# VHH binders against Bile salt hydrolase/transferase (cbh): the designs that were tried, part 34

Target 1, 323 residues: Bile salt hydrolase/transferase (cbh), of Lactiplantibacillus plantarum (q06115)
Amino acid sequence: CTAITYQSYNNYFGRNFDYEISYNEMVTITPRKYPLVFRKVENLDHHYAIIGITADVESYPLYYDAMNEKGLCIAGLNFAGYADYKKYDADKVNITPFELIPWLLGQFSSVREVKKNIQKLNLVNINFSEQLPLSPLHWLVADKQESIVIESVKEGLKIYDNPVGVLTNNPNFDYQLFNLNNYRALSNSTPQNSFSEKVDLDSYSRGMGGLGLPGDLSSMSRFVRAAFTKLNSLSMQTESGSVSQFFHILGSVEQQKGLCEVTDGKYEYTIYSSCCDMDKGVYYYRTYDNSQINSVSLNHEHLDTTELISYPLRSEAQYYAVN
Key: E = the ipSAE of ESMFold2; O = the ipSAE of OpenDDE; V2 = 0.75 times the mean of E and O plus 0.25 times the DockQ between their complexes.

## First folded at step 19 (VHH)

Design v2 (from s1 with S103T S105D; framework vhh_8k46_1; at its last look DockQ between E and O 0.83; V2 from the best seeds 0.00; counts 0 for: pae E 4.5 > 2)
Fold by ESMFold2, look of step 19:
Structure v2 (fold): chain B 323 residues (1-323), chain A 119 residues (1-119)
Amino acid sequence: as target 1 above (323 residues)
Amino acid sequence: AVQLQASGGGFVQPGGSLRLSCAASGFTFDDYSMGWFRQAPGKEREFVSYISSSGSYRKYADSVKGRFTISRDNSKNTVYLQMNSLRAEDTATYYCAREGYETDDFDYWGQGTQVTVSS
């Protein structure tokens, strides 16, 4: 998986969801008075409204990624083999991994508030159900100004400032940041000949500043490519131009069926891509088989209500006939 | 400029009640968490209570839990502290504060309001 932030006309947040299995994902709005129930902390009977993509589970909004009405965003990304959830600890705030998104987005408006309130967070190892065990995850949390990464590992809870605005999968985020140093010589322009003055090496193509940028689908490589693409991106200063560019950034690290084997004959691929406008409260998405941009707006719903509102993803192929 | 004006202090007998208000201006109040702190003469300022921007998450110092209640009204840009079952050791100047950029930091402080609990 890959999640990014992007500042253009407005402030944007989104992700590619890369997995082998689709669970009939839906865009779900959790209105302000929907009762959010938690296993080890006080329930929320009034909270910020939340929009994002959920698994198809009727009893609880199990968000993969979401935004609240204040523009605080969060995405959970696979962290298999590295995530280490802990036992209950009475001296800490015990939140299950599947509760983290609604617990943060229901209560806080900014990364600043999140940082103040997760210093004693304990991601407790309580499954949603016997049929739905915990997924090993880490999280990107972002607002209009900044982002952080939350990782629960063997050494404990780690909270990193994220100056790049990118998260992928394994390994730990600090290794991802260190690895970027290997690419400090890359650029979006034609580099000067720095090889040696003894040989007058010529440029032969535009794009030579990017020679060495990794192109494989490993999570470290996707981190580097997404970071380079995002940080050098330009877009028309309109909503449509910015959203278009956002999906191009995510497109640079999309996974196609057949390129990343999970088991014999099963492949990881980008099931959906999302783009939240943090300022307008609009959730845009595309799916693997239907590349049209779809949107769901928080302000098109009556938010002081008690019932979840869900829209199935438009995942069937559809062609616009021009004749 | 950011302004936090605390009011509602006064003299009260032990076991009495008092409600403090803190009117905020000069920033987007709804985006910030708020806190109450207190300082008795000759002592360090101590944490009393905290409320998230939504009003949904609240914290209290152990010394006031069960007796004090923090709340906010975002339509009035005001945070409140309802103080019940007051004791002599609650005597202090009470300050409201806005969350800062650093962990456990508050960046703007009100002038404070005096609470005196005495027979």
Scores: ipSAE 0.349, ipTM 0.744, lowest interface PAE 4.5, mean pLDDT 92
Fold by OpenDDE, look of step 19:
Structure v2 (fold): chain B 323 residues (1-323), chain A 119 residues (1-119)
Amino acid sequence: as target 1 above (323 residues)
Amino acid sequence: AVQLQASGGGFVQPGGSLRLSCAASGFTFDDYSMGWFRQAPGKEREFVSYISSSGSYRKYADSVKGRFTISRDNSKNTVYLQMNSLRAEDTATYYCAREGYETDDFDYWGQGTQVTVSS
C-alpha cells in the first residue's frame, strides 16, 4: 500500500490499497449521529461525519482510509512484522487498531489536535471478532497543513512528523525517510556528465535525471518513487487537473496482477486507488479494472442521521464508445 | 481579533449549580479545542476541562470529574461549563481559553468570571 498527500488546486489525500483479497469494499459515510462503539473508551454518539472505504463484513464501519468533514484524513497501511499492539493499560487511552480511524476522525479536526491528544494512546491488542483479527498497521494522518505517521512498535508508540507526505509499508518510517538520502542525486532535469572529465558521456535520452529511481514493488522502492513523483509533480490548478495528477502519482507505484506472489497462486495487486479532496469533502476512487474516476461527496448526504450510508465500488470497466 | 467572553459566574451555596458560557469571536471556532481554567486567590491557575473541536472528546481535572460537564455549540461559537454539586473549593475566577498550535499551549484567554461557593 502507498498513501500520499498532495497540494495543488486543493489539498488532497489518498492511497493505493494493495492486497491479494478483496472484501467487497465500499464507500461508507458515517453520519454525525451514528453511534460509534468502542471497546475500552467512551462511545461517540455525536461526532464529525466520516467518509472512506470500509470492508463489507460488518455493520461497524471498518475503514481502510477515511476523511472527516473537516478534512482530516487517515489511512492504515500494512506493517507486518513491525506492528506491536499492547495489553490494556489503565493509565492510557486504549484504542484497538480497527477503532483508530473513527476515533480520531470523529473527534478531531486537525493533525495538531490529534498530536495533542494522542500522547497517551495505547493501541490495545483486541480483535474485532474471532473471525476478524487485527491487521498489523501503521497510519498516515494528514490535514491541509501537515502529516504524521503513527506506529505502534515493540518499543512503544511512535509519532513521526512526515515532511514528504508519503507512507508505504515496511520498514519503520524513520528508515524509509532516511533512505531518501540515497536518492538525493535524482532530478527531473538532464544531468551533466560528472562521471569523469576524461570521458565524454552523452545525454542520449530524456529522463536521464531519474536514472536510479527504483522501479520494483517493494515498500522501500515505492516510498522513494512515490515521494519523487509527488514532490516533482505539476498539475493544472483545477480540481480535475489535480485529481487526475493525483491518480497518476499513485499510478507510479501501483501493483499489477501477477508481479507479487504472496502465497501459492495469490498475488497482491492494487484493488483500488483513492483521492480525498480535503477542501470539498469529496472522496474520489478508481479500481483496478475501472479506470473511470468515481466520486462520492460527503456534502451530498444528510449528515445528521444515525445510519451508515454505503456505496459499493464500481469495479467494472467503463468504456466510452466513440463510434 | 480573537476574543473570548466568559459569563455565568455568581454566588451559590454548596451543592448548587452554575453554568458558565464563553462566547468566541475572531477565529474559526470549530477548528480549535477549547478549555476552562480557574484561579483561586493565592493559588496558581489550574486546568479544569478541555473539549475538542467537535465537542466529542473531553477531559476533566480529577477534582471536577463527575460534577462538571464541558460542552460546546459550534453554531453559536460558544463553549459551556456546567458545574454541579459545587463545593467551597470550587470558588475561583474561571477563564475560558483557546488551545493554540503548540502542545499544551493555550494562546488566548477570556476575561475571568467569578464563581463563589459559600454557605
Scores: ipSAE 0.737, ipTM 0.882, lowest interface PAE 0.7, mean pLDDT 95
ESMFold2 (binder alone), look of step 19: mean pLDDT 83; pTM 0.819

Design v3 (from s2 with S33A S56K; framework vhh_7d4b_2; at its last look DockQ between E and O 0.78; V2 from the best seeds 0.00; counts 0 for: pae E 10.6 > 2)
Fold by ESMFold2, look of step 19:
Structure v3 (fold): chain B 323 residues (1-323), chain A 119 residues (1-119)
Amino acid sequence: as target 1 above (323 residues)
Amino acid sequence: QVQLVESGGGVVQPGRSLRLSCAASGFTFDDYAMGWYRQAPGKQRELVAYISSSGKYRKYADSVKGRFTISRDNSKNTMYLQMNSLKPEDTAVYYCAREGYESDSFDYWGQGTQVTVSS
């Protein structure tokens, strides 16, 4: 999985969701008066409205990624073998991993507000159900100005400022930032000969500044490529241009069927890609088989209501016949 | 132009109550966390209470826990501080403040309202 932020015409947040099986994902709106129930903390009977993609589970909005009506965004990305959730701790704020998204998005409007209020957070090891055990995750949380990474590891909860606005999977975020140093010589420009003054090496192609960008699907490689692509991307002058560019950035690290085997005959691939406009409250997405960009807008719904509103993802191929 | 206007201050006897109001204008009130600060003569300004933008998360200084309650009505662009069981030590100028995005925690302040607890 890969999540990014992008400042352009507006402010954008989104992700590639890479997995081996689709579970009929839905775009779900949690309206302001839907009772958000929590296992170890006080429920929220009135809260910010939330939009994002959920698993198809009727009893609770199990968001993979989401945005609230104030433009605060969060995505959960796989962190297998690294995530370490803890036992209940009465001196801390005990939130299950599947509750983190609604708990943050229901009550906070900015990363600054989140940072002030999660210093005593404990991600408690309580499964959603017997049939739905906890997924090992870490999270990117972003608003219009900044982002942070939340990781629960063996040593405890780690909260990192994220100066590049990218998150992928393993390993720990501080290792991913350090690894960027290995690529400090890359550029979007024609490089100077820095090899040796003893041999006159010339450029022979456009794009040589990017020689050495990793092209494999490992999570560290996707982090590097997404960071390079995003940080060198232009800002666009329109919403449509910005959303288009956003999906191109994510496209640079998308996974195709057949390239990443997880078991015999099962392959990880990019099931959907998402792009939130934090300013307009619009959730854009595309799916593996349907490259049309689709949108769901928070402000097209009556938000002072009590029931989840869900839209199945449009996954059937769509073609525009020219003749 | 951002404006924060406090009201409800005054002189009261120990053990009594006051309710402070902060009327906000010039910005989208429900996008911001808010706080009450106070400054007593000869002392540093201290945070009394904090309330998240939704009004659902609240924090208090230890010295006022159980006695003061912060609240907000986002439909009226108003924040409140209910001050019960007032003590002479609560005597101070009380300031309404908006949380800012800059490195400083709060970027706009009201002019303050005097609360005096004296027999």
Scores: ipSAE 0.000, ipTM 0.457, lowest interface PAE 10.6, mean pLDDT 91
Fold by OpenDDE, look of step 19:
Structure v3 (fold): chain B 323 residues (1-323), chain A 119 residues (1-119)
Amino acid sequence: as target 1 above (323 residues)
Amino acid sequence: QVQLVESGGGVVQPGRSLRLSCAASGFTFDDYAMGWYRQAPGKQRELVAYISSSGKYRKYADSVKGRFTISRDNSKNTMYLQMNSLKPEDTAVYYCAREGYESDSFDYWGQGTQVTVSS
C-alpha cells in the first residue's frame, strides 16, 4: 500500500490499497450521530462525520482510510513484522487498531490535535472478533498543513513528522525517510556529464535525470518513487486537473496483477486507489478494472443521522462508446 | 481579530458552583481546540481543562477532575467551564485560551475573569 498527500488546487490525501483479497470494500459515511462503540474508552454518541473505505464484513465501520468533515485524514497500511500491539494499560488511552480511525476522526480536526492527544495512546491488542483478527498496521495522518506517521512497535509508540507526505509499508518510517538520501541525485531535468572529464558521454534520451529511480514493487522502492513523483508533480490549478494528477502519482506505484505473488498462487494488486479532497469533503476513487473516477461527497448526505451510509465500489470497467 | 472574552466569574462560598463562559470571535471557532487556564496569586498559570475542536475529547487537571466540566457550543462560538464543589484553592484568575496550529502552546488568551472562593 502507498499513501500520499498532495497540495494543488486543494489539499488532497489518498492511497493505493494493495492486497490479494477483496472484502467487497465500500465507501461508507459515518454520520454525526452514529454511535461509535469502543472497547476500552468512552463511546462517541456524537462526533464529526466520517467518509472512507470500509470492509463489508460488519456493521461497525472498519475503515481502511478515511476523512472527517474537517479534512483530517488517516490511512492504515500494512506493517508486517514491525507492528507490535500491547496489553491493556490502565494509565494510558487504550484504543484497538481497528478503532483508531473512527476515534481520531470522530474527535479531532487537525494533526495538531492528534499529536497532542495521542501521547498516552496505547494500541491495545484486542481483536474485533474471532473471525476478524487485527492486522499489523501503521498510519499516515494528515490535514491541510501537515502529516505524521503513527507506529506501534516493540519499543513503544512512535510518532513521526512526515516532511514528504508519503507512507508505504515496512520497514519503519524513519528508515524509509533516511533511504531517500540515497536518491538525492535524481532530477526531473537532464543531468550533465559528471562521470569523468576524460570521456564524453551523451544525453541520448529524455528522462535521464530519473536514472536510478527504483521501479520494483517493494515497499522501499514505492516509497522513493511515490515521493519523487509527488514532490516533482505539476498539475493544473483546477479540481479536475489536481485529482487527475493525484491518481497519476498513485499510478506510478500501482501494483499489477501477476507481479507480486504472496501465497498459494495469489497475487497482490492495487484493488482501489483513493483521493480525498480535504477542502470539499469529497472522496474520489477508482478500482483496478474501473478507470473512471468515482466520487462521494459528505455534503450530499444528511450527516445528522444515526445510520451508516454505504456505497458499493463500482469495480466494473466503464467504457464510453464514441460511436 | 481574534478575541476571547471570559465571563461568569465572581465570589462564592466553598462548595458552591460557578459557570464560566468564553465568547470567541475573529476565527473559525470549531477548527481549534480550546482550554481554560488559571493563575492564582504568586503561582504560575496552569492548565485547568482542555477541549478538542469537536468538543468530544476533554482533559482535566487532576486537581479539578470530577468537579469541573469543560464544554463548548460551536454554533454559538462559546466555551464553558462548569465549576462545582468549589474550594478556596480554586481562587484564581481564569483565562480562556485557543490552541494554535503552529505552536505547541496556546496562542490567544482572554483578559481573564476572577474567581474567588472564600467563606
Scores: ipSAE 0.594, ipTM 0.828, lowest interface PAE 0.8, mean pLDDT 95
ESMFold2 (binder alone), look of step 19: mean pLDDT 89; pTM 0.896

Design v4 (from s1 with D31E S56N; framework vhh_8k46_1; at its last look DockQ between E and O 0.77; V2 from the best seeds 0.00; counts 0 for: pae E 5.5 > 2)
Fold by ESMFold2, look of step 19:
Structure v4 (fold): chain B 323 residues (1-323), chain A 119 residues (1-119)
Amino acid sequence: as target 1 above (323 residues)
Amino acid sequence: AVQLQASGGGFVQPGGSLRLSCAASGFTFDEYSMGWFRQAPGKEREFVSYISSSGNYRKYADSVKGRFTISRDNSKNTVYLQMNSLRAEDTATYYCAREGYESDSFDYWGQGTQVTVSS
């Protein structure tokens, strides 16, 4: 999985969701008066409205990624072998991993507010149900100004400022940031010969400044490629141009069927890609088989209501006949 | 300019109640967390209570849990502190404050309102 922030015409947040099995995922709006129930903390009977992609579970909005009506965004990404959830701790704020998204987005409006209120966070190891055990995750949380990474590891809860606005999977985020140093010599420009003064080496192609940029699907490689692509991106200062560029950034690290085997005959691939406009409250997405960009707007719904609103993802291929 | 106007203080007997108000202006109130603090003469300012921008997440100092309730009305740009079962030790000037960037920081403070609990 890969999640990014991007500042252009507006402020954007989104992700590629990479996994080997697609379920019946849905875009779900949790309206302001839907009762959000929590296992170890006070319930929220009135809260910010939330939009994002959920698993197809009617009893609770199990978001993979989401945005609230104030433009605060969060995505959960696989962190297998590194995530370490803890037992209940009476001296801390005990939140299950499946509750983190609604707990943050229901009551906070900014990363500044989140940082102030998660100092005592404890991610507790309580499964949603016998049939739905916890997934090992870490999270990117972003608003219009900044982003942070939340990781619960063996040593405890780690909260990092994220100056690049990118998150992938393993390893720990601080290793990902350090690894970027290995690429400091790369550029979007044609390099001069710095190999040796004893040989006259010429350029033979545009794009040679990017030689060495990793192209494999490992999570460290996707982090580097997404960061380079995002940080050098240019877009038209319009909504359509910005959303287009956003999906191109995510496209640079998409996973194709057949290239990343999980077990015999099963392959990880990019099931969906998403792009939230934090300023307009619009959730854009596309799926593996349908490259059409679709949108769902928070403000097109009546938010002072009590029932979840869900839209199945458009996953069937669509072709526009030119003739 | 950012302004925080605290009011509602006064003289009250032990066991009594008061409700403090803090009217805010000069900023987008519903985007900020708010806090109440107090300072008794000769003592350092101490945390009393905190409320998130939504009003849903609230924190209290151990000394006031179960007796004080923080709330806010975003339509009136006002934060409140309901103080019940008051004790002599609650005597202080009470200040409201707007969140700052750092975990323990607040960047704008009201002028305060005096609460005196005595027989």
Scores: ipSAE 0.268, ipTM 0.700, lowest interface PAE 5.5, mean pLDDT 92
Fold by OpenDDE, look of step 19:
Structure v4 (fold): chain B 323 residues (1-323), chain A 119 residues (1-119)
Amino acid sequence: as target 1 above (323 residues)
Amino acid sequence: AVQLQASGGGFVQPGGSLRLSCAASGFTFDEYSMGWFRQAPGKEREFVSYISSSGNYRKYADSVKGRFTISRDNSKNTVYLQMNSLRAEDTATYYCAREGYESDSFDYWGQGTQVTVSS
């Protein structure tokens, strides 16, 4: 998985969801009066409206990524072998990993508020159910101003400022960030010959400034590639231009079927890509087979209700026949 | 311009109650956390209570837990502090403040309202 922020016409947040199994994901709106139930902390009977992708497995909104009506966004990304959830601690705020998204988005409007109030957070190791165990995750949290990464590891809760606005999977974020130093020589311009003055080496192709940009599907490589792409991206200062560019950025690190076998006969692929407009409250997405950009807007629904609003993903390819 | 106007202070006997109000203007109120502070004569200003932008997350100083309740009405751009079971040690000038976007800082303060608890 890859999550990014992008600032252009508006402020955007989104992610690739890469996995080998689909759970019939839906766009789900949690309205303001939907009762959010938590295992160890007080329930939220009134909260910010939330929109995002949920697994279609329970009535509880199990979000993969989401945005609230204030523009605060969060995405959970697989963090296998690194995530460490803890035992209950009476001195801390105990939130299960599947609760983190609705808990944060239900009551906070900014990363500032999250940072202020997450210091005593304990990601407690409580499964949703016997049938639905916890996934090892870490999270990208972002608003219009900044982003952070939340990791619960063996050593404890880690909160990182994210200056690049990118998160992938393993390893820890600090290592991912450090790894960018290895690629500081990359450029969107044509490099000069610095190999040797004794040999005249030709710039025989466009795009040679990107030589060395890792192209594999590993988390480390996708991090670098996504960061380089987003930070050098140019887009029209329009909503459509920005959203289009956002999906192109994510496209640079999407996973194609057949390239990443995780188990015998099972391949990880980009099931969906999303883009949240933090300013407009619109959730954009496309799927592996449907390249048409779909949108769901918070503002087109009555948000002072008690029932979840869900839309199945339009996953079938859409063709426009010109003739 | 950002403005915070606190009111509701007064004289009360021990065990009494007061409700403070802080009216905010000049900014998007529901995007900011708010807080109450107090300062007694000869003492440093101290934190009393915090409330998130949504009103769902609240914090209290240990000295006021169980007695004070912070709330807000975003439709009215107002933060409240319900003070019950008041004690002499609660006597102070109370201040409403906006939590800024800089780390661990309140960036705007209202005028204080005096609370005096005395028999």
Scores: ipSAE 0.590, ipTM 0.829, lowest interface PAE 0.9, mean pLDDT 95
ESMFold2 (binder alone), look of step 19: mean pLDDT 83; pTM 0.822

Design v5 (from s2 with G100D E102S; framework vhh_7d4b_2; at its last look DockQ between E and O 0.79; V2 from the best seeds 0.00; counts 0 for: pae E 9.7 > 2)
Fold by OpenDDE, look of step 19:
Formats: sequence, structure tokens, C-alpha cells
Structure v5 (fold): chain B 323 residues (1-323), chain A 119 residues (1-119)
Amino acid sequence: as target 1 above (323 residues)
Amino acid sequence: QVQLVESGGGVVQPGRSLRLSCAASGFTFDDYSMGWYRQAPGKQRELVAYISSSGSYRKYADSVKGRFTISRDNSKNTMYLQMNSLKPEDTAVYYCAREDYSSDSFDYWGQGTQVTVSS
């Protein structure tokens, strides 16, 4: 999985969801008066409205990624081999990993507010159910101004400032960020011959400034590629131009079927890509087979209600026949 | 400019209730966490209650837990403090405050309202 922030016409947040199994994901709106139930902390009977992708497995909103009506966004990404959830601690705020998204988005409006209130956060190792065990995750949290990464590792809870606005999977974020130093020579311009003055070497192709940009599907490579693409991205200062560019950025790190075998002939692929407009409260998405961009707006629903509103993903290819 | 104006203070007997209000203006109210502080004579100012921007996340000083309730109406730019079962030790000037996200403190305060609990 790859999550990014992007500033253009508006402020955007989104991610690729890469996995080998689909759980019939839906766009789900959690209205302000939907009772959010938590295992160890007080329930929320009134909260910010939330929109995002949920698994269609329970009535509880199990979000993969989401945005609240204030523009605060969060995405959970696989963090296998690194995530370490803890035992219950009476002196801390105990939130299970599947609760983190609705807990944060229901209560807080900004990354700063999140930072102030998660110092005693304990990601407690409590499964949703026997059928739904916890996934090892870390999280990208972002608003219009900044982003952070939350990791629960063996050493404890880690909260990182994210200067690049990108998150992928393992290893830990600090290592991913450091790895960018290895690619500091990459450029969106044609490089000069700096190999040696003793030999004349030609710029025989466009795009040679990107030589060395890793193209494989590993988490480390996708991090670099997404960061480079995002940070050098240009888009029209329009909604459509910005959203289009956002999906192109995510497209640069999309996983195609057949390239990443996980187990027993199962392949990881980009099931969906999302883009949240933090300013407008609109959730955009496309799927692997449906290249048409779909949108769901928070503001087009009654948000002072008690019932979840869900929309199945339009996952079938959409063709426009010109003739 | 940012303004916070407290109201609802007064003199009450022990066991009685008061409801404080804080009217906010000059900023986007629902972008900020808010809180109530109090300062008794000869004592340091202390945090009484904290409330997140949505109003859903709340924290209380141990001394007021179960007796005080902090709330807010973002549509009215107003924060409240319901004080029940008041005690003489609750006597203080109560201040409305806006959280400063750049520090561990608050950046704007109201003028305060006097609460006196005496028999």
C-alpha cells in the first residue's frame, strides 16, 4: 500500500490499497450521531462525520482510510513484522487498531490536535472478532498543513513528523525517510556528464535524470518512487486537474496483477485508489478495473443521523462508446 | 481579534450547581480545543476540564471528575462548564482558554468569572 498527501488546487490525501483479497469494500459515511462503540474507552455518541473505505464484513465501520468533515485524514497500511500491539494499560488510552481511525477522526480536527491527545495512546492487542483478527498496521495522518506517521513497535509508540507526505509499508518510517538520501541525485531535468572529464557521454534520451529511480514493487522502492513523483508533480490549479494528477501519482506505484505473488498463486494488486479532497469533503476513488473516477461527498448526505451510509464500489470497467 | 468571555459565575451554597458559559469570537471556534481553568486565592492556576474541537474528547481534573461536565456548541461558538455538587474548595476565578497547539499550554484567556461556594 502507498499513501500520499498532495497540495495543488486544494489539499488532497489518498492511497493505493494493495492486497490479494477483496472484502467487497465500500465507501461508508459515519454520520455525527452514529454511536461509535469502543472496547476499552468511552463510546462516542456524537462526533465528526467520517467518510472512507470500509470492509463489508460488519455493521461497525472498519475503515481502511478515511476523512472527517474537518479534512483530517488517516490511512492504515500494512506493517508486517514491525507492528507490535500491546497489552491493556490502565494508565493509558487503550485503542484497538481497528478503532484508531474512527476514534481520531470522530474527535479531532487537525494533526496538531491529534499530537496533543495521543501521547498516552496504547494500541491494545484486541481483535475485532475471532473471524477478524488484527492486521499489523501503521498509519499516515494528515490535514491541510502537515502529516505524521503513527507506529506501534516493540519499543513503544512512535510518532513521526512526515516531511514528504508519503507512507508505504515496512520497514519503519525513519528508515524509509533516510533511504531517500540515496536518491538525492535524481532529477526531473537532464543531467550533465559528471562521470568523467576524460570521456564524452551523451544525453541520448529524455528522462535521464530519473535513472536509478527504483521501479520494483517493494515497499522501499514505492516509497522513493511515490515521493519523487509527488514532490516533482505539476498540475493545473483546478479540481479536475489536481485529482487527475493525484491518481497519476498513485499510478506510478500501482501494483499490477501477476507481479507480486504472495502465497499459493495469490497475487497482490491495487484493488482501489483513493483521493480525498480535504477542503470539499469529497472522497474520490477508482478501482483496478474501473478507471472512471467516482466521487462521494459528505455534504450531499444528512450528517446528523444515526445510521451508516454505504456505497458499494463501482468496480466494473466503464466504457464510453463514441460510436 | 480573539475574544473569550465567561459568564455564569456567582455565589452558591455547597451542594448546589452552577453553569458557566464561554462565548468565543475572532477565530474558527471548531478548529480549536478549549478548556476551563481556575485559580483560587494564593494558589496556582490549574486545568479543570479540557474538550476537543468536536466536543467528543474530554478530560477532567481528578478533583472535579464526576461533578463537572465540559461541553461545547460549535454552532453557537460557546463552551460550557456544568458544575454540580459544588464544594468550598471549588471557590476560584474560572477562566475560559483556547489551546495553543504549539505548546503544552493555552494561548488565549477570558477575563474570568468568580465562583464562590460558601455556606
Scores: ipSAE 0.848, ipTM 0.925, lowest interface PAE 0.5, mean pLDDT 95
Fold by ESMFold2, look of step 19:
Structure v5 (fold): chain B 323 residues (1-323), chain A 119 residues (1-119)
Amino acid sequence: as target 1 above (323 residues)
Amino acid sequence: QVQLVESGGGVVQPGRSLRLSCAASGFTFDDYSMGWYRQAPGKQRELVAYISSSGSYRKYADSVKGRFTISRDNSKNTMYLQMNSLKPEDTAVYYCAREDYSSDSFDYWGQGTQVTVSS
């Protein structure tokens, strides 16, 4: 999985969802008066409206990633072997991992509000159900101004400022950020010969400034490639150009069927990609088999209501016949 | 120009109630967390209650919990403090404040409204 922020015509947030199986995902809007029930903290009977992609579970909006009506965004990314959720702690704010997205997006409008109010957060080890155990996750939380990373590890809860606006999977975010130093010599320009004065080395191609940029699908490599691609990307002057560029940035680290085996005959691949316009409240997505960009707008719904609103993902291949 | 204007203060007998209002203008009200502070004579200004931008997350000083209720109406750009079961210790000037996201403080304050609880 890869999540990014991108400042362009508007402010954008989104992710590639990389997994081995699709589970009938839906774009779900949680309207302002849908009762958000929490296991260990006070319920929210009124809250910000939320839009994002959920698992197919009718009893609770289990978001993979989402945005609220104020442009606060969050994505949960796999963190297997590194995530460590804790027992209940009466001196802390106990939130289950599957509640984190609605708990944050329902009540806060910015990363600064989030940071101020999660100092005593405890990600408590309570499964959604016997059939739906906790997933090991870490989170990218972003608004129009900044982003942070939330990781619950053996040593406790870690909250990092994220100066590059990228998150992938393992290992810990601080290691990922340090690893970028190994790539400080790379650039989007044609390099001069810095090898040695004793031999006259020529350029033979455009793009040689990127020699050494990792191309494999490991989470550390995707972090580096996504960061390089995003940070060197142009800002666009239109919504359509910005959304197009956003999906190209995510495309640089997309996963194809057959390239990342998880078990015999099963491969991790990019099931969907998403792009939220934080300013307009529009959720764009496309899926592995249907590259057309689809959108769902918060502003097209009656948000002062009590029932979840869901739209199945368009996942079947479609192409436009030109003759 | 950011403006915060408090109202609703006055002189009240112990055990009675008051409702403070803070009218906000000059900024996008529903983008900001807000707070009520108070300052008694000879004491430091202290946070009484805090409310998130949505209005759904609220925090209170221990001394007022269960007696005071903070709320907001984002459609009217107004924050409220319902003050029940008032005690002489609640006597103070009460200030409306907007959170300063660039520092860990509040960046705009009203002029304050006096609340006096006296028998």
Scores: ipSAE 0.011, ipTM 0.517, lowest interface PAE 9.7, mean pLDDT 91
ESMFold2 (binder alone), look of step 19: mean pLDDT 88; pTM 0.887

